# VH-VL binders against p58978: the designs that were tried, part 34

Target 1, 218 residues: p58978
Amino acid sequence: MTNTEIFNKLTNAIVTQDIAGCAKLTQEALDAGISPLDIITKGLSPGMKIIGDKFEAAEIFLPQIMMSGKAMSSAMEILTPELEKTKVEGEEGTGLAITFVAEGDIHDIGHRLVTTMLGANGFDILDLGVDVLNETVIEEAAKRKGQKIILVGSALMTTSMLGQKDLMDRLREENLRDSVKCMFGGAPVSDKWIDEIGADATAENAAEAAKVALNVMK
Short names: E, the ipSAE of ESMFold2; O, the ipSAE of OpenDDE; V2, 0.75 times the mean of E and O plus 0.25 times the DockQ between their complexes.

## First folded at step 14 (VH-VL; framework fv_retifanlimab)

Design b5 (at its last look DockQ between E and O 0.41; V2 from the best seeds 0.00; counts 0 for: pae E 6.1 > 2)
Fold by ESMFold2, look of step 14:
Structure b5 (fold): chain C 218 residues (1-218), chain A 122 residues (1-122), chain B 111 residues (1-111)
Amino acid sequence: as target 1 above (218 residues)
Amino acid sequence: QVQLVQSGAEVKKPGASVKVSCKASGYTFRRYYMNWVRQAPGQGLEWIGIIYPSGGSTWYDQKFKDRVTITVDKSTSTAYMELSSLRSEDTAVYYCARLPYRFGSPYAFDIWGQGTLVTVSS
Amino acid sequence: EIVLTQSPATLSLSPGERATLSCRASQSVDSYGNSYMNWFQQKPGQPPKLLIHDASNRATGVPSRFSGSGSGTDFTLTISSLEPEDFAVYFCQQYSNWPYTFGGGTKVEIK
């Protein structure tokens, strides 16, 4: 079976919510010598993109996208240990990534993937979890002032975006803006929005997020 | 019981300012956006701006940006809207309205204050 | 900004009749499989009252004679059989982009 065939099967397992099949195909891909990163970026992530597009087009609804998320999670249970084996050792210039899902947002699947990819790319991780108050993010950043820090927030709903602006406003008021880099992701987040709130970067997906974060921290 | 209670009617001269209060009760104040909307006599509704009470960040419609300030006092669960350099065209009923933003809640002005009439006359 | 145009401006009807109110947006208010359009009722001397959220979902306590439909730029509020308490002004409101905007209203009045 070729790598392209394996990737297509992984994509289809996500799209069809085949939880057990996705796990089996992931293990088969590892046994075939395919890197964990390639399995994610070429097989699994394209499936989540297709499902996200179908949700946007009203072809599926919340239960279906959550079931595809479970298939993704089953693959990640296999891949996370293997990804840790290929981890790039953090250099002094990599830094600490403080990751969180904004207050009121429920998109923890993307959050967990972004956090995993950042860790795999050499960042130290402080994962604050979901439903996180901006006050908590600011407190953790202030405690660690002097460290090289990037704040990585996810908001995939338009209704959560004022919270991103609020975090930036509060960082400026607390004289912490210059102490941290700030990155926000999600479908409604644009370069124009990033410029408007005065943040540092955005990314289209979790793998890109890790690359963008590394560049921002240089 | 969820309730928004606004301060009383005001009469102002052109060039003055007005500050309207909106006291919230019956819900967790920091978990809902607060908005201000006005309605001139016999006219439609005009959105003024929004505040995120947890951190105080705001966004204002451009037509008001240099004249309006929206604030909150979390300790009293009260929002304020101050409009300066008043003109006769600012005569309106001013409403506060809360807006849920958590997933699963309708994103709509579900609770409104009773309104505050501000009259601007020479 | 997104302009909402409601028609007709006035709808003169009797109790028991069907009311059909239109709202047209200057650009699509759809995203992520949702229509970001709400409907409000306002009676004289009162604040607006939420009727319909997200184009078609009735708010808590709103009678089933009220229904919303439409997508993209064209939206409709229907009152299947008018009751005396339904004679009021109705506004559409979009939340797709800032600034949030309201339509000019449709006054439903007793004939």
Scores: ipSAE 0.071, ipTM 0.626, lowest interface PAE 6.1, mean pLDDT 85
Fold by OpenDDE, look of step 14:
Structure b5 (fold): chain C 218 residues (1-218), chain A 122 residues (1-122), chain B 111 residues (1-111)
Amino acid sequence: as target 1 above (218 residues)
Amino acid sequence: QVQLVQSGAEVKKPGASVKVSCKASGYTFRRYYMNWVRQAPGQGLEWIGIIYPSGGSTWYDQKFKDRVTITVDKSTSTAYMELSSLRSEDTAVYYCARLPYRFGSPYAFDIWGQGTLVTVSS
Amino acid sequence: EIVLTQSPATLSLSPGERATLSCRASQSVDSYGNSYMNWFQQKPGQPPKLLIHDASNRATGVPSRFSGSGSGTDFTLTISSLEPEDFAVYFCQQYSNWPYTFGGGTKVEIK
């Protein structure tokens, strides 16, 4: 099979929630000499994007998203060791991504996907999880002052946006704003919102988030 | 007992400002968003805005953005809504309502104040 | 903003009858499998009272005769058998997007 064919099959495996097939194809791709990053960016991530789009269009529901997520996770279990090998031997300086979901928000699907994609794109990851206090985020940022850091917050609830705004204000108050990059994502998050709260960027999906983060960190 | 107690009725002239208070008791004030909703006589409900008491962040409906200010006093567990440049159309019962931080049961306006009638008349 | 349209505007029924109230949203209020639709009951001179949250969950203390259903853009509040105290105005409300919005209400009145 051509690389393109493998990528298409990977995409389809995600879209059809074929967990076993996704893992198999992932291994096959590796065996064919395809880089882990290409497998993710050209095969798996496009599938997740399609799933996201379908969900937004109400063509699929939460169970399908979760299953696709599992397919992705299955692939990532295979790819992670390979990514780590390449990372150790690869370029340094991408930076640390501190990922979290705002206090009160327990939706972790998008958060997990974004975290995975950031890791796959060379970021060191500090995953703070869900229901995270802004104080915790600030503390972690403060501990690492001087390092190349991007805060990546996910908001799937409108109310979480207020937390984002508060976080940005607190970062400024603590004189940390200039020492970190800030990216927020989620269904209710817009470019306008990012501008309003003085954050650096937003992304429509996990794949884009990784790309945007890379750009922001340049 | 969990309750929200609002200030008394107000009568204002056009162009004036009104500040309504909402005192919370029986629960941790900082763990709930506070919202303001109004209802004109015989009309439906209109959401005005929300405040995050812990951090003080607010969001307002665009209709009110330039005229409304929502604040909290954490020491007294009291939320405030100030509406300026009052118009006759602002005549309504104003309610405060809490919303939990967490997506739980219930993620909704589960507790309301008794309402404050604000009358704007010449 | 998300516009919520309730129908009918008025529902005239007798005690013991079944009431079906509709709420239609101008766009989906679902997110990640959750429907951000709530129902409120309001009686004259009182604030709204929460009945249903997240489309189908009864609030604490709400009688079993009240039920909510629906997803996406179409939601229904059902009162299986009307009690005298159930004659009131009912509002749907969405939490999906700012601004939060309410329906115009359905008045359930005694026939």
Scores: ipSAE 0.760, ipTM 0.885, lowest interface PAE 0.7, mean pLDDT 92
ESMFold2 (binder alone), look of step 14: mean pLDDT 92; pTM 0.940

Design b6 (at its last look DockQ between E and O 0.49; V2 from the best seeds 0.00; counts 0 for: pae E 4.6 > 2)
Fold by OpenDDE, look of step 14:
Structure b6 (fold): chain C 218 residues (1-218), chain A 122 residues (1-122), chain B 111 residues (1-111)
Amino acid sequence: as target 1 above (218 residues)
Amino acid sequence: QVQLVQSGAEVKKPGASVKVSCKASGYTFTRYYMNWVRQAPGQGLEWIGIIYPSGGSTWYDQKFKDRVTITVDKSTSTAYMELSSLRSEDTAVYYCARLPYRFGSPYAMDYWGQGTLVTVSS
Amino acid sequence: EIVLTQSPATLSLSPGERATLSCRASQSVDSYGNSYMNWFQQKPGQPPKLLIHDASNRATGVPSRFSGSGSGTDFTLTISSLEPEDFAVYFCQQYSNWPYTFGGGTKVEIK
């Protein structure tokens, strides 16, 4: 099978909620010498995007999304150890990514993907998890003042956006804003929103998030 | 017991400002959102805006953006809604309503104040 | 903004009858498996009372005769058997996007 064929099959496995198939194909892809990063970015992530789009279009429902998420998770369980092995000693200077999901929000899939992708791209990772208080984020940023840091927040709910705004305001109040980069992602997050709250960037998906983060940190 | 107690009725002239208060009790004030909603006599409900008391960030309906200010006093667990440049059309009962967040799912506006009638008349 | 249209505007029924109220959204209010639609009951001189949250979940203390259903753009509140205290105005409300919006309401009145 060509790499393209493998990627298409991975995408399809996600779209069709084939958990077992996704895991198998992931292993096959690795065995074929395909990099974990390519497996994610060219195979799995496109599938999740399709699922997201379908859900938004009301073509699929929560159970399908959850199952696709499980398929993704099964693949990531296989890929994570491999990604850790290939941790390109981060080019001295990529920086620390502090990842979190906003208070009240427990959506973990996107957060995990973004975190994984950031790590794979050479970032040191501090994962604060889900339902994270802005105070916690501020404290962690403050502790590391002077380090090259990017805050990476995920929000899947509109109410979480208000928290993002608060976080940005607090960063400014605490004189931390200039010492950190701030990126937010999630379905309701737009470039307009980023501009409104004075953040640095947004990304539509985990793969893009990693790229954007790299650019922001340059 | 969760309670939201609002200030009393107001009568204002056109062009004036009104500030309605909502005192919260029975829960951690800073862990919930506070909404303001109004209802003109015999009319439906109209959302005005929301505040996150913890950080003080707000979001307003565009219709009110230039005239409304929502604030909180954390020390007294009180939310405020100030509406300026009052018009006759602003005559309504104004409600504060709590919005809790639990396990990533909002429980909606589960507790409401008793309402504050604001009458704008020449 | 998301416009919510409720129908009918008025529903005249007798105690014991089944009431079916509709709420249609101008766009989907679903996100990540949740439908961000709520139902409120309002009686004269009182604030709205939460009945249903997230399309189908009864709020605390709400009788079992109240039920919510639907997803996407179409939602329904059902009262299986009307009690005298159920004659009121009912509003749907979405919190999927800013601004939060309410339907125009359905008045359930005694026939």
Scores: ipSAE 0.712, ipTM 0.866, lowest interface PAE 0.8, mean pLDDT 92
Fold by ESMFold2, look of step 14:
Structure b6 (fold): chain C 218 residues (1-218), chain A 122 residues (1-122), chain B 111 residues (1-111)
Amino acid sequence: as target 1 above (218 residues)
Amino acid sequence: QVQLVQSGAEVKKPGASVKVSCKASGYTFTRYYMNWVRQAPGQGLEWIGIIYPSGGSTWYDQKFKDRVTITVDKSTSTAYMELSSLRSEDTAVYYCARLPYRFGSPYAMDYWGQGTLVTVSS
Amino acid sequence: EIVLTQSPATLSLSPGERATLSCRASQSVDSYGNSYMNWFQQKPGQPPKLLIHDASNRATGVPSRFSGSGSGTDFTLTISSLEPEDFAVYFCQQYSNWPYTFGGGTKVEIK
């Protein structure tokens, strides 16, 4: 079976919520000598993009995207040990991604996928979880002043987005704004909102989040 | 004990401004959102906007965007709402209301000030 | 903006009777398994008092005769057996999206 055929099957397994098939195809791809990063970026991530686009178009609802997320997670359980074997810092590290869901918000499905994709693309990860106080984010950033850091925040509710604005205001107040890059996502987050609060970037979906983060950290 | 104490009633002429205060006590002021809501006599409730006292970040209903400013003074644990270019339609009781927004809390305006009547008359 | 329509506008009942109050949203206030609808009670000359948060959860100190139910666009507040202190105006309020909005109110009055 060609690499292209394997990637197409991986994509389809994500789109059709075939959890066991996705895990099996992932192992088959590894056994065929395909790198863990290629499996993610060429097979799995395109599937998550397709399912995300369908969700945004109201063609599917939350249960389907959650099940695709489970298929992705099953593949990542196989790939994570392999990534750890081959991970090197390289000539210059990509940086630390501090990932979190805004205060008051506990919806973590997109957050988990974004965190997974960032790790798969070479970021060190500090996952703060859900319902995260801005004070916690500020504290972690202040501890690491001088390091390459990107803050990656998610919000699903309009009220949760005010927390993003407050974080940016607090970073400026604490003289930390220039010490970090800031990327925010979530259904209500737009380019206009990013400009308004003075953040660095947003991503259209979890599949593109790592590429946007890499570009911002250049 | 959580308490929100507002400034007293005001009578204003059309075109003037009013600034209502809301002094908070009994909780950590910077950890709760503060809303402003008004109620015209005999009418329903109308949300004006919200502030997060931590960084002072605000959002206003578009109906008030050009005329309202919500601020805080963290040193006195006091929120303010200023409404300018007053009209007779702005005659209402103005409330401040605290909003917890954390997992495990009621995600609702759980404590309200006593209200401040603002009367706009010629 | 999400419009909340309450019905009936007025409910005339006697103590001991059951009250059923309806709140209909112009679009769903649900997101990811949660309903972002609250209920408040208001008596003359007083600020609103929180009764129910997140569609069905009684606020601290609210008697068990008050219950909330519903999802999506249709929500109900039920008072199983009216007490004299329950005669008041009741408002629903959504926090799904800004601006936060309130229903027009249902006045529960003594028949």
Scores: ipSAE 0.280, ipTM 0.675, lowest interface PAE 4.6, mean pLDDT 86
ESMFold2 (binder alone), look of step 14: mean pLDDT 92; pTM 0.939

## First folded at step 15 (VH-VL; framework fv_retifanlimab)

Design c1 (at its last look DockQ between E and O 0.05; V2 from the best seeds 0.00; counts 0 for: pae E 9.0 > 2, placed apart)
Fold by ESMFold2, look of step 15:
Structure c1 (fold): chain C 218 residues (1-218), chain A 122 residues (1-122), chain B 111 residues (1-111)
Amino acid sequence: as target 1 above (218 residues)
Amino acid sequence: QVQLVQSGAEVKKPGASVKVSCKASGYTFTRYYMNWVRQAPGQGLEWIGIIYPSGGSTWYDQKFKDRVTITVDKSTSTAYMELSSLRSEDTAVYYCARLPYRFGSPYAFDIWGQGTLVTVSS
Amino acid sequence: EIVLTQSPATLSLSPGERATLSCRASQSVDSYGNSYMNWFQQKPGQPPKLLIHDASNRATGVPSRFSGSGSGTDFTLTISSLEPEDFAVYFCQQYSNLPYTFGGGTKVEIK
């Protein structure tokens, strides 16, 4: 089976909510010598993109997208140990990524992909989950002052983006702004919004997010 | 139980400023955005701006050209709206209204203050 | 800025009749499978009162004669059988994008 055929089958397993099939195909891809990162970026992530687009188009709803997320999670359980084996040990630390979804938002699907991609690219991860209060993010950053930290927040709804502005204002108020880098993503987040709130970066998709985060942390 | 109580009516001259208060009770003040909305006599509703009470961050409609300042005092659960350089067109009833921002709550102005009439006349 | 246009401006009806109020947005207020449109009722000398949230969900305590429908740019508030207390002004309001905006209102009046 060609690598393209394997990637297409992985994509389809995500789209059709085939949890067991997705796990099996992931293991088959590993056995065929395909890197964990390629499995994610070329097979699994395109499937989640298709599902996300269908959700935005109101062709599917939250229960269906969560089942695709379970398929993604089953694949990640197989891939995470393999990603640990491929990390460059002893390299100068990339930094800690504190990942979260904004208050009043349940953007778990995109958040999990971004968190996975950051970890795969060498970041240590503190995943705060969804519906996270800004105070929690501030406290975790303050506890780790002096470390290389990037805050990575996601929003699904335009109305939940005010929390991103408030987080930036609060970081300045607490004299933490210069201690961290701040990256925000999600469907409604734009370069103009990033400039307006004084954050450091955004990205168009989860795979790009890891590249942008590495560049910001240099 | 849940209540927003605003300060009383004000009469101002053109060029002056007004500061309207909105005291919240019966709920956790930092769990809701606070909004200000005005209604000129015989006119529709006009959104002014919003504040995130926990950190004090604000967003204002551009038409107010930085004449408006919205603040909160968390210790008294009170929001304030100050409008400066008043002109006759600013004559209106000014309302505060809360807006949920947590999962499971409707994203809608569910509780309003009683309104504060501000009259600008020479 | 999303402009909301309500029609008709005035609706003259008797108690017991059906009222149909329209709200049209200048761009879609849908996102992620949801319609970000609310409806309010306002009586003279009173603040607005929430009736419908998220296009079709009745707020707590709102009678079942009120219903909302629509998606995208076209939304409707229906009052199936008008009661004397329903004669008021009705506003639609979007929260899809800042600034939040209101429609100009539909006055439902007797006769």
Scores: ipSAE 0.011, ipTM 0.541, lowest interface PAE 9.0, mean pLDDT 84
Fold by OpenDDE, look of step 15:
Structure c1 (fold): chain C 218 residues (1-218), chain A 122 residues (1-122), chain B 111 residues (1-111)
Amino acid sequence: as target 1 above (218 residues)
Amino acid sequence: QVQLVQSGAEVKKPGASVKVSCKASGYTFTRYYMNWVRQAPGQGLEWIGIIYPSGGSTWYDQKFKDRVTITVDKSTSTAYMELSSLRSEDTAVYYCARLPYRFGSPYAFDIWGQGTLVTVSS
Amino acid sequence: EIVLTQSPATLSLSPGERATLSCRASQSVDSYGNSYMNWFQQKPGQPPKLLIHDASNRATGVPSRFSGSGSGTDFTLTISSLEPEDFAVYFCQQYSNLPYTFGGGTKVEIK
């Protein structure tokens, strides 16, 4: 199989919630010499994007998303050790990435990928997990005032995305906005949204998120 | 108060179709899934299908896929279940039940209709 | 589909006794650190009533004598001390995967 064929099959495995197939294909891709990053960015992530889009369009329901998430997780269990082997030491002063999934949202697939990619690119990581209160994010930012920090939030649902706006408002109210960089991602997040809420950046996928974060922190 | 009110009992012949309605009130209709569940006399519960009123998308149990149609009228906050090619084994009480799609609330059938008895007999 | 098996089919007890109901799934209903299992109570002529959601959380208004536990494939509903109004049929239900499915039910009857 060509690399393209493998990527398409990975994408399809995510979209069709083929957990076992996804894991198998992931291993096959690795065995074929394809990089973990390419497997994620060209195969798995496109599948998750499709799932996100379908969910927003109400074409699929929560159970399907959950199953796709399991498929993604199965792949990541295989890929994570490989990614860790290729971890590049970041430049001194890359900074701390505080990662989280918005309150009311437990979809952590994208979050885990972004967190992994940020770590792989030299960021120190504070992973706050899923369903994170804005208050918790604010507290963590406040504790580390003066440090080089980027907040990295994810939201899969439009409703949970609204929490991003609230977070930005509260950062301003607490006089923390200028002390942190803010990046948000997720299927419903757009550049227009980022501008509207006054955040610094967004990214379309985990690989881009790492690059964007590096640029924002310069 | 939040409630689901279903249409009245139906008696049908084999081969006929039945359409049951479920009117929602007391909450934002488009923010919840609507489900249909049936229960044959003295038997357990059987999930039929689900619709997301906001987008209109549906998912049916494979057992019913070819015979059931679930729809909504957003203007009246009413959900419908139509079952065609009725058989005697379709005799049951049919329930509508709402389901939140958001996290933070129980992802469960927290509000049910009172049920609609559909009897299929020759 | 995920098949849910409840046991026992019938449980005969007296008021004040402890009731333990089992629900076994054909595959795990866990995801994202949660167990997607619910419990319902149903009385004759009434729709099911939500008791427990997400394996261990009591629904609003549910008495403290009701509790849920378990993860993966094995779940338990416990009534610490049966009240007269607790004699009913209890169903487990999973929402981990489509189609949603219910157990066959356990009838708790008065001895």
Scores: ipSAE 0.021, ipTM 0.598, lowest interface PAE 6.5, mean pLDDT 90
ESMFold2 (binder alone), look of step 15: mean pLDDT 92; pTM 0.944

